# VHH binders against p30636, part 14

Target 1, 243 residues: p30636
Amino acid sequence: MSKKLKPFEILEDSCASVCIWLNGEPTAISNRAENLWNKAKYRVATDGAVNEILKRKSFVEWPHIICGDFDSINKQIDTKNAKVVHLPDQDYTDLSKSVQWCLEQKTLTSWEFENIVVLGGLNGRFDHTMSTLSSLIRFVDSQTPVIVLDSRNLVLAVPTGDSNLDVNLEMTTKMCGIIPIVQKETIVSSIGLKYEMENLALEFGKLISTSNEVTTSQVFLKSSSSLIFSIELENWVYKLDSL

## First folded at step 5 (VHH)

Design q19 (framework vhh_podentamig1)
Fold by ESMFold2-Fast, scan of step 5:
Structure q19 (fold): chain B 243 residues (1-243), chain A 120 residues (1-120)
Amino acid sequence: as target 1 above (243 residues)
Amino acid sequence: EVQLVESGGGLVQPGRSLTLSCAASGFTFSSYYYGWYRQAPGKQRELVAAIYSGGTYYADSVKGRFTISRDNAKNSIYLQMNSLRPEDTALYYCAVYTRGLWDSESYDYWGQGTQVTVSS
């Protein structure tokens, strides 16, 4: 049996989503990201993201939750009608802590949602980009998928074993990457890519799959370790521009 | 010079429908969104619907009742309002938000507003 991965459901309004707005580069937040934020069942902002939300206040909804360490050295936060959640643990990033807190709300309270969409996290400080990928790997086995939308990129973790990815071909340039991010042997087989893999060892410093191309709406991946899948969205999708 | 001109407002009975139009002129912007906002006396202005070329947003108070649409050839935005309620009474504004995806700087333009009154 393979795990079904349906990252494009976030763009099709088929499921209720949590959106997490990360502190980062403002250019990472596209018109589509604003649309997803406004439609989200639960809007979670990190404390550093609130100033960007305030700049967009006429066009984006206020967060339901503002979370972070609220360090007095950092900017003061005007929470208005949002619930403040103090996450003081310094061993984990704001993203990792926010995802964990949301999953706890699903288990411990009345929160009902099918996925978590992370807005931003791949542009800006490079160490933060690596931390975002680490967080995706941390939650790869979650029954609630975590998907990053940053500028034109849709990024998710793929678990060890067999997976079938549903891809909306019309919404993508079809350009994709399969990236071995964990420090374990990563042997991959694929069906549905232009440059198919057959028990191919992927490793930083040797061979990684970049500038590959999705050829079918369902891509099969078998992997000996978890990895990162990245796909580029069409201009009209992230800008919300007509063809 | 950017201009937004709203039309289609008026007095209407509860349960009826009304269509608002917004004509935009004086600019060419490729990466933007249009919104319909409303403001009732003594209340804050709120976003009720927005359209990005192919996507839409609706406030919870109007979901299922209001539909926003766009005619790019006419540079016009429409708000179809069905099943109107007395609490929908407000001055309705058309606005455009335009920015580059690679620039955090933003600006908005507002129309003069069109009054919608839902009353028997």
Scores: ipSAE 0.000, ipTM 0.118, lowest interface PAE 19.5, mean pLDDT 81

Design q2 (framework vhh_podentamig1)
Fold by ESMFold2-Fast, scan of step 5:
Structure q2 (fold): chain B 243 residues (1-243), chain A 120 residues (1-120)
Amino acid sequence: as target 1 above (243 residues)
Amino acid sequence: EVQLVESGGGLVQPGRSLTLSCAASGFTFSSYYYGWYRQAPGKQRELVAAIYSGGTYYADSVKGRFTISRDNAKNSIYLQMNSLRPEDTALYYCATYTRGEWYSDSYDYWGQGTQVTVSS
C-alpha cells in the first residue's frame, strides 16, 4: 500500500501542528517559519532556542514547552508561562527527544495534532545538520509526519516502499533532491520528475539525485530504503511576501 | 555604524558587586531587545540576562543576584552584578537585535566585551 505524503498542507491549510524551534542559525527561521510558529497548536522550543525567541519576542509567541537537559551544567530557567520539560537522555539529540516527547503527549495526554514542523536544523553546525536528517529517518514511519522548514527548504523523510508525494507547484521553484542518507544502497523509481528514476541505485560516493525537478503536482516514489526528499520554496513563500 | 561598547569590568573579590555598562550608538535604542552574554575560558558563550519589550530574562546561575536595566535617555544598558562568585569570571558582552521586514534584514550587534574576574 502506498503512503500519502502531504508536506505542503502546513503551508496551504490550517492544520493542528506542533512546531519545534531548534537552536541553530538564526537566518534559518524565515517569516513563514515565524507564521507557522505563531499559529501552531503547540509550540516547543529546545534549550538554546530561547535566546532567539527572546530576540524575536515582538514578532513571535512564547513557547508552550521548553525542552532541555537540565541535569547538566547548562541549566535554563523559563521566564514566561512555559512548561519546562527535562529530557536527560544523552544518547539522542534534542530534536529526536523533543519529537519523541510530543508523540508521547499525543498517546498519553490530550494533545491532538496532525503533524510536527521543525523550524531550522539544516544550517549552522554541520554535525547538527546531519543529526537533523538522522532524526527525520528515525521517525519516517511515524503516523504523524515530521517536516523540516529551514530558510527556503522543505525537507522530509520518505519511507521504504511506495509513496505519493503531494506538491504545490506554484509555491516551489520545483528544484528538488532525492538523497540516500541511510548507510546502504537505495534503489529508487519515480514518476513526476524531470529526471525520472527507474530502479536507479543511489548511494553517497556514487550517484545522488540533486537539482532534479518536479513536473507534476503528484510525485510517485518507490524506494528500497528510506531517504530524504528536499524541495526549494519560491522566495515569496518563505519570506511571506504577497504575490 | 551600530556600535556597542562595554565597560565596568575588572578584578573584584568574592561577595562584592560590579555594574557593567553598555553604550549604544544611534538607532540601536529603537531595538526591543538587549542581552548580556558571558564566555568563560574553555566554555561556550551563554545568555546571562536579557531585557525586551515583554520583560526580563535571567539565567539560573545569576537569578536573584544580577539585574539588567535600560536607560534610553543615555543610550545605555546596565548589568548590576551582586554577590559575585568565582564562577562569574568571564568576558561579558552586550548584544542587541534589530529587525527589518524579512529575516535577512535582521542583525545581531555585539560589543567587544569587558573582562570580569572574581578572585581573592
Scores: ipSAE 0.005, ipTM 0.391, lowest interface PAE 10.1, mean pLDDT 83

Design q20 (framework vhh_podentamig1)
Fold by ESMFold2-Fast, scan of step 5:
Structure q20 (fold): chain B 243 residues (1-243), chain A 120 residues (1-120)
Amino acid sequence: as target 1 above (243 residues)
Amino acid sequence: EVQLVESGGGLVQPGRSLTLSCAASGFTFSSYYYGWYRQAPGKQRELVAAIYSGGTYYADSVKGRFTISRDNAKNSIYLQMNSLRPEDTALYYCATWTRGEYYSDSYDYWGQGTQVTVSS
């Protein structure tokens, strides 16, 4: 059966979300991202993001959780009542570890949330950007959606098989990409794009779908492998928004 | 334009105190944050202390020994450093973050730094 993907619920509705504030470029965090952070049911910051949150203290709420690779779990940090979570595994990124920890809270505790919104992770150091995409692919089959949002982009992984993607056209420029980043044959068919695909093989070095355009509020995708869907948010004038 | 000028650095013996000052001028945007950062030889810059509306932050290594304060009338930020240790030896920087009406108008401003050396 077709999997329903509703990434714009994070912007459209006041739903129960976890927001993860990643250590990265400050320009990735727009007024829209600040409003999502403030409305989040659970606010999780990586330890490197605390400095940026302090700079924005007049506009943003304090995190509920601060997570990271601390040198000890009894470290004395002034966290202003945030819970400190020690994530010492050096084989995974801060983003990957934070997402995994949040999913464990949903399963093992009373945490109730419908999605995870990652703020940032798509600019700055390029290897970190690639790691962000890798993390999206890692969690593509999660029952809890993981969505990455920065000042310009909304990005998610699309699973193998059939998907029905809801797009809020009013919040976008409609410009989108379908990117084959998994090291497997990626054959895609689509309904709802200006440049439709019909059993089209996508591969880096050959053909990828960039500068495509959504034409309907529902986009159907069939893929032989998981892939990345990226869409540009409406922000041609880089200004404070009301979201 | 925004200028931050640090002063008060120098050579001090372990266990002594030193006060750093940062004079700020030329603001066009509201400032929501001031921080003291340091860079020890061979290390990256780290946040030592910050002050913002209603609160302060201190790194674990200086908590209980350092105090950050500001004097709005003098447009100045201070770092009072007590019980200094050789490990506190570093170049100390003052920084502020401003936020304009548009995010493109927001900026980080940094001073040139002032050297603090703790040795006998």
Scores: ipSAE 0.000, ipTM 0.289, lowest interface PAE 12.8, mean pLDDT 82

Design q21 (framework vhh_podentamig1)
Fold by ESMFold2-Fast, scan of step 5:
Structure q21 (fold): chain B 243 residues (1-243), chain A 119 residues (1-119)
Amino acid sequence: as target 1 above (243 residues)
Amino acid sequence: EVQLVESGGGLVQPGRSLTLSCAASGFTFSSYYYGWYRQAPGKQRELVAAIYSGGTYYADSVKGRFTISRDNAKNSIYLQMNSLRPEDTALYYCATFERSGYWSDYDYWGQGTQVTVSS
């Protein structure tokens, strides 16, 4: 009937994940993001992220895959033990191409993983932030969930129709947003939020749901269009400070 | 407050050696990483060598010719450059990236020192 969305499994379960490290602001990569990267079944870095990974080399594992459109004449990249994947398509972003390539590995090779965690992508150049959200919408109907962890933010796309979202309340400040990103009126109903929606029209320039609050560990969302759900993690979760 | 000052650059003939020094001051926290970057005319800035708590890194173009080292007592980083080639001509920068918080890195860059390899 309804789609089950369990984004918190990346934080609490021993799930096999692909982690994609995007080129972006260093502040996007928390201690939790480094922890997830190090434990990932497959580590994929965009070519622009390699320099940041080198700076963090005492804390983070090397990527298994380095992908991008590579101009090796102008860039001297030591790939070490990573497999280099050339993704030359100019019509798509590095994130979108990397996600697509990983999904193809799952269907065409022996790659086994349950989700894709994108590290970064919501900070830095604003046009890149919008591109990240566009990529989430592109893959919203994928059997393999795509979840963004950027700084304190956990962000995912919610598909059209009925969804049940599993939230680990202890790991979150409970502050959330339901954001209509499709360029048309989005009609939403909810159960499990402080500011419940009942066939409520959400649209940029009119009404959007920001600073809402999760009240239950299972949130029901019914939507006429795909949308973005964002939730803020507790500081101890993303900082990994103190036992 | 943190300052990095490079020195040791100059004009040198192919096949010769130079040692670059980077003096760091103003630190209030420990350092995990120091890198030497260079920017050649018409190119983007590139990493050539790094030293961190787990070891060292060298770009393929300089492996076997350049050696990075540090002296923690003097807060100094060195780049020993042997068998210099005209293609090594560039402005050389010292950089450090300190983790003193959860998600904040401190990026400190020197002003650079010019290395010119010409006959």
Scores: ipSAE 0.000, ipTM 0.183, lowest interface PAE 16.4, mean pLDDT 81

Design q22 (framework vhh_podentamig1)
Fold by ESMFold2-Fast, scan of step 5:
Structure q22 (fold): chain B 243 residues (1-243), chain A 121 residues (1-121)
Amino acid sequence: as target 1 above (243 residues)
Amino acid sequence: EVQLVESGGGLVQPGRSLTLSCAASGFTFSSYYYGWYRQAPGKQRELVAAIYSGGTYYADSVKGRFTISRDNAKNSIYLQMNSLRPEDTALYYCATYKRTGEWYSDSYDYWGQGTQVTVSS
């Protein structure tokens, strides 16, 4: 009856991940992101991310896939052994198209992975950040979870109904937010937060849950609409390989 | 109930052609992904051809010989198989994946019961 959400599996060695490196501000990609990228079973870069990967070539593995619209790209981009995937549809973002393409690979090429980790997408142009959140909502009911990771944040969509969210308390500062972004009434109840919600209406321009705190390794959320959950990671998480 | 029903299988001689049909019911036909899979005795099920949002896919073993198509008006998916070989002998399955909205879901799949194709002498 209750959906099980395990976003911290992207930080566990037991799970195979697709890692998507989005074009974004270079400062979004920390040592943690580099290490997650390097351990990923499948590495997918948007064409705009390739230059940043080249600058980090001594620290990061090359992508398996480079996707995007190459009509505006300078021919100097060396794709090496990466497969180039042309995604010209301008009605959808690079993130939405890349996620969709990766999910199709589970059936078309027998790609085996448990989750998709998105690097970047939470900084730079603000409209792109909002687009990233929109993409999370689009894939909220996928059985393959899509998790966005920034240098500081882990962000995912939570579906309508009942969810049990597994939190690795050791890896987080415990500071979290529950953000209503869909154009529907968002009534939330929670168990496992410092500032519990009980049939609480969340709405932009009124009440949103920011600077909340997880108090247990399993957080229950009941919501009348899908929403965004954000939690801050400890600075040391997944940096041992670079330290 | 989402249901897929395959038909068109049978016994054929090498070099001949066969068309498989997959009829979909119990949902709006405009699901964006449909695939044809096959399984020979003692072998793992393999993807043969697919039609999806990005186009079509064909396994190397059938590329140039098989063609997948869809007819939305007839709620049907087809697999045209040309230049059949003994190694194409298998039970052929039609599959689709339910979107959880406008996007693909890789955990909600529906399979038909299969249609037998035998390519022999």
Scores: ipSAE 0.000, ipTM 0.127, lowest interface PAE 18.6, mean pLDDT 80

Design q3 (framework vhh_podentamig1)
Fold by ESMFold2-Fast, scan of step 5:
Structure q3 (fold): chain B 243 residues (1-243), chain A 120 residues (1-120)
Amino acid sequence: as target 1 above (243 residues)
Amino acid sequence: EVQLVESGGGLVQPGRSLTLSCAASGFTFSSYYYGWYRQAPGKQRELVAAIYSGGTYYADSVKGRFTISRDNAKNSIYLQMNSLRPEDTALYYCATYVRGEWHSESFDYWGQGTQVTVSS
């Protein structure tokens, strides 16, 4: 069954989004990410993120929720009227637990939102980056889309079957990757890429699609298994002296 | 570029006081955030106190004992530490957050640190 993926639409308006600020490295959170956070319907901060939020206090709104396992969360954190949520399960990452908790709020409470934007999780320790990708695959079939954003990258999982991906060409360098990270046969066909795939087997150690390029604002992907799509955001650094 | 230099650390007995100073340079003293952090050997880095445009923050372990302040005329941030305990023994350093320009990254600048040792 065909799925419509609109990650750039989410980046343009976060008013119907949950934003999760995930232990963001200082360099992971751009001015764009701060704007998405501020306009979000629900703001959720995880372990360590409160310190970054305090640094940015003149520019960012306070979280609605602060969550953690309490072994890693600094119990000395001033929560400033945010609801503190204890997520003690150590078998799952902070990202996976936070996404699951938000989806439960949508099902069990009056929380209404259309998607989840995760800020950070693609920088720092490499094993943490792999856990972020694993979490995206875990939630790939969710009715609520999940995307991960840092200052340079937009990353999402693409489900098995047919997908139509909308790309805002003005917001990206157009450089993209199609990465087979599941331990299943990953055969891909595409329309709208510079290096098209036609029933092409992707596999670590053989062929993976990196440094590909979107050529149209609508990209079609057919895949025999779930995969990761990554696209580089326009790194538009505006300096007063350059105007 | 932004530079931070801490001073005021030392060896003190429990119950005594110290005042740590952090001198900022490399720009007009208008940073939106300054924090005092500490790290004991084998422990995680801990935010102790912060001053930002909206107010101040204190870790629960130091509330009522420590006070953060700023002096714009001297381009300095201070941490007044009262009723010191052996558990306060750590390297103390200050940090500021420098906001990047339009869609750019933001950066932390850290001082070199000043050692505080509270004897048993």
Scores: ipSAE 0.000, ipTM 0.350, lowest interface PAE 10.9, mean pLDDT 82

Design q4 (framework vhh_podentamig1)
Fold by ESMFold2-Fast, scan of step 5:
Structure q4 (fold): chain B 243 residues (1-243), chain A 120 residues (1-120)
Amino acid sequence: as target 1 above (243 residues)
Amino acid sequence: EVQLVESGGGLVQPGRSLTLSCAASGFTFSSYYYGWYRQAPGKQRELVAAIYSGGTYYADSVKGRFTISRDNAKNSIYLQMNSLRPEDTALYYCATYTRGSWTDEGYDYWGQGTQVTVSS
């Protein structure tokens, strides 16, 4: 039984998305990310991201939700009719808490969405980048896909077992990585990559798959554990009449 | 190849308004900004307004009178020009700056221009 992974649906007009805007480096947020944010059915900002959203007010819509622990921010922040959600749990990052809260809204309230798009989280402080990957692994088996997008990268977790990954080739440079991030034996087989893997053991300190290349719009991955798939977005092509 | 097509120019009396439109197509690189430039006869080209992810820029000569905006769904950039003066008479160009990578030198793309004449 293969899982169907369709991360590029976030870039297509057919799906309702939650967008989560993380506090991070402003250069991570491209015009593509601004368009995704503006089109999102639900816009969720972490409390630290609000100042960056204010700086972009001529281009981006205001968040529907502002969430966080509010310990490190100015309490004078004007929320402009956004709903403020207090997430005080210190055991998890703002990203993990925000994703969990959104999933709870889908099950406990009237929220209807197909995926969660996280804007940023792959640059700036390196420990924060690692926690972003940890959060992707945490939610890898969610019925609702969680996809991280910055100006250059689209990143998702791939579950244990068989997966069919749908890639929009026109939106990518096709350069990809298959990264064994969990502390378990990760044996991978692939179909649809330039450098195919055949029962290949991937491990930090030994072999990892970087600078690989997708050759088809559908990539099959079989893995003995969950892993991270990363693909570079086509920054050479800008489509004003889409995202 | 990137193409920019301007429209909306014309002859107007001082104090009136015009809206210029720029339709953009054919991108192979991301645009860092979109700008409106103008060039009067015998003068150098001047950047009038620009729109980019960090905000907007306006030349001092037009600040408070002109407004730049974009509509990504329509592939269009606009320049709303209010309180026009004879000194605003010029050929107005839409331009965009693109580059392949952060370290590469960028490429400028220009439209053919649209004439704005403010008659005394």
Scores: ipSAE 0.000, ipTM 0.066, lowest interface PAE 23.9, mean pLDDT 81

Design q5 (framework vhh_podentamig1)
Fold by ESMFold2-Fast, scan of step 5:
Structure q5 (fold): chain B 243 residues (1-243), chain A 118 residues (1-118)
Amino acid sequence: as target 1 above (243 residues)
Amino acid sequence: EVQLVESGGGLVQPGRSLTLSCAASGFTFSSYYYGWYRQAPGKQRELVAAIYSGGTYYADSVKGRFTISRDNAKNSIYLQMNSLRPEDTALYYCARYTRGDWSEYDYWGQGTQVTVSS
């Protein structure tokens, strides 16, 4: 059946979200990202993100959870009553481990949340950007959606098969991309884009859909493999210029 | 006042053709997108074909065999079904939805039964 994807609910509704603040470039964290972090049901920081949170202490709330292997944080940092979670597995990134841990809390500790919002992960070290996309693909079939907000970018994975994607047109420039990131055949059909796809093969080194445009508030996507959907937010949305 | 009325179903042998029609009334036909859904016993309703301003969509199981079309002057949607297979046996429904809103479907028809058997 068709999966319903509602990434703009994190910006529109008072839904219960987990926010994960990643170790990365400061420019990844917009005023909107700070706003979402402060309103989050659960605030999870990777250990490397703590230094940036301290620099923003006048504007952002302290994390509920600090997770990682603790090799990358300043050892003098006061955790200020946050629960410290040691995630020593070096086969996975901080993002993948943090997402997995949060999903386990939904089962093991009865945490209640509808989605996970990842703050950052697309700026800074390029290998970390690719790792962020890999993590989105890893959790694409999760019952709990994982959405990345990095500066102006709203990014999510789209599963194999049929999906209906809700887009808040008012909040976006409508510029979007459909990116084949997995190492297998990615054939896509769409309804609701300016440059429609009809069983179109997408592949790195050949055709990828960049600078496409959403034309409807709901976009249908059918794909033979999971892929990445990216859309650009309007300045007033991510900058919160009216604050 | 708002109505979608399906017709054209029936019993047909494998390899034959049928044309389904959907007559719309009571609203501004040109303001909406349309699709054909089907439901076999014990299965969920699935979209088999849709028509919008930018083109058409077909499910993989029917692509190359089915053709959807619309006639704005007659306020009608059609589904031409060629090379029918036993697996195509289902109740077929015509649906209206808001432009580009695939998550919200309105059904006003009773459906038309298509049975493909020897």
Scores: ipSAE 0.000, ipTM 0.114, lowest interface PAE 20.7, mean pLDDT 82

Design q6 (framework vhh_podentamig1)
Fold by ESMFold2-Fast, scan of step 5:
Structure q6 (fold): chain B 243 residues (1-243), chain A 118 residues (1-118)
Amino acid sequence: as target 1 above (243 residues)
Amino acid sequence: EVQLVESGGGLVQPGRSLTLSCAASGFTFSSYYYGWYRQAPGKQRELVAAIYSGGTYYADSVKGRFTISRDNAKNSIYLQMNSLRPEDTALYYCATYERGWYSDYDYWGQGTQVTVSS
């Protein structure tokens, strides 16, 4: 059976989403990201992200949940409007812990949501960018999709085996990448890309697929291991403006 | 020089069948993948069916009605189109991909017109 990946559903008003606002570079959070945050069924901020929320010039809704170990939150912030969740494990990032906690709420507290949208995580410190990708791989087999929206970038993990990826062509520049992040044998075949792959071995230091181009609204990917797919959004999509 | 030549298009009534053929020359036929694309006036070109080692792909709009196949002995790719609908009217292209040492190349035929009307 092929898995059906529909990352562009997060941009549709009908989806019940959890939004996780990560601590990071302010330019990572576009007007579209703020729009998704304000409409989210559940708003989760990492403890450092609360400082950025307070600095936004636009109207931004307060988080429902603030997660973290509280080493980066401004101690003067009044958190009374949000439930504070202490996640003390030092072995995992704030993103990884927040995703895990949200998935547990779906089972334990009857939270109902269809996907998790991570706002930010790809700008700023490069090691934090790598940890964001690692978290995507960790949750790649989750029944609940985890998708990163950072500035112009829409990024998700693709599982081992066969996948059909739905792409809204008019919302993208069509420029995409297929990245073999797990560092084990990653052999890929594709249908629907300008530079098709046929049992092609992808590996850091040899071949990785960057500056590829989506040519169809449905892309088939077959992979011997999980990998990262990234695609660039049109300016009007992430800026949420007419031009 | 890689060449793809489509044939088999024409005017047919709704509910009828057509078989499109694509003759390939100028390279080893067992390479990579072969796809059938179509473009109707005013619309973007779309992939309708593809064949590659071990598998096939079909767009949702044609799944269950179209069948792609290949004949290595004849260096040909076929698209069997059953239960044709007016919305299947388009110029149909055969395409293949060849990986070069420094750059990748895609090759396209000139297309064959399929018109489905009464």
Scores: ipSAE 0.000, ipTM 0.112, lowest interface PAE 19.1, mean pLDDT 81

Design q7 (framework vhh_podentamig1)
Fold by ESMFold2-Fast, scan of step 5:
Structure q7 (fold): chain B 243 residues (1-243), chain A 118 residues (1-118)
Amino acid sequence: as target 1 above (243 residues)
Amino acid sequence: EVQLVESGGGLVQPGRSLTLSCAASGFTFSSYYYGWYRQAPGKQRELVAAIYSGGTYYADSVKGRFTISRDNAKNSIYLQMNSLRPEDTALYYCATYTRGWYDSYDYWGQGTQVTVSS
């Protein structure tokens, strides 16, 4: 009945993942992000991210796929053995198109993976941050979870209805947010937060759950609309400096 | 037991519209992927449209003319076909491919005939 959300499995090597490296602020890409990228079953870079990957070439593997608007449709272009995928649609962001393409490979080809991890997307140009959140909402009902890792932040969409969210408490500062980003009535009930909600209406300009705190390793959320859940990771988790 | 039952086929004149329906039963409608396939006389089966939680897909031959949609409350998938052409004549199948973290499934309906002829 309730949806099981296990975003911390990406940090625990539980699943085969696609990693999508977004063009954005270099500080968004932590040592953990590089680690996840290198371990990914499929490495997908957006066109604008290639220059940053080149700067990190001593630490990170080359992408398997480079998505972007290139001069050849359905032709494989070997850029240091990466396959180039032409995504010309102007109605969607590079992130949204890349996620859609990866999900299409899962359904129409032999690609096998359980999660999509988006590296970056929450820092830099503010309109791009909003489009990243929009993309999370777009894919919220996917059987393949889409999770953003940007610096210290782990961010995902939570679907309408009942969800049980597994949190690895040792990996977090426990500081979290429940954010009503959809332009619909967002009434939330929770179990497992310091500031519990009971049929509480969340809305920009009124009440938003920020600086909340996870108190249990399982958080129950019931929502009348999809929403964004954000949680802060411990320094050792995203920096990898204490492993 | 998962069952997919197509309906809405028939004989229609070129340039007109037709809507196909696919009713799903035997499960909670939690499948990730639903597609419409067709098989024309003397040809192999092809995917014409698909819907999944991340979006929709359309074959080049139908893009701009066909629209796939789903109704989760009715456990149904639809294919709205506009500007029909004789080349669209085929037996149309509804299919679902479910991929979980643990297993995969592939289920097909029996098909519904669409004939576009003057």
Scores: ipSAE 0.000, ipTM 0.082, lowest interface PAE 24.0, mean pLDDT 81

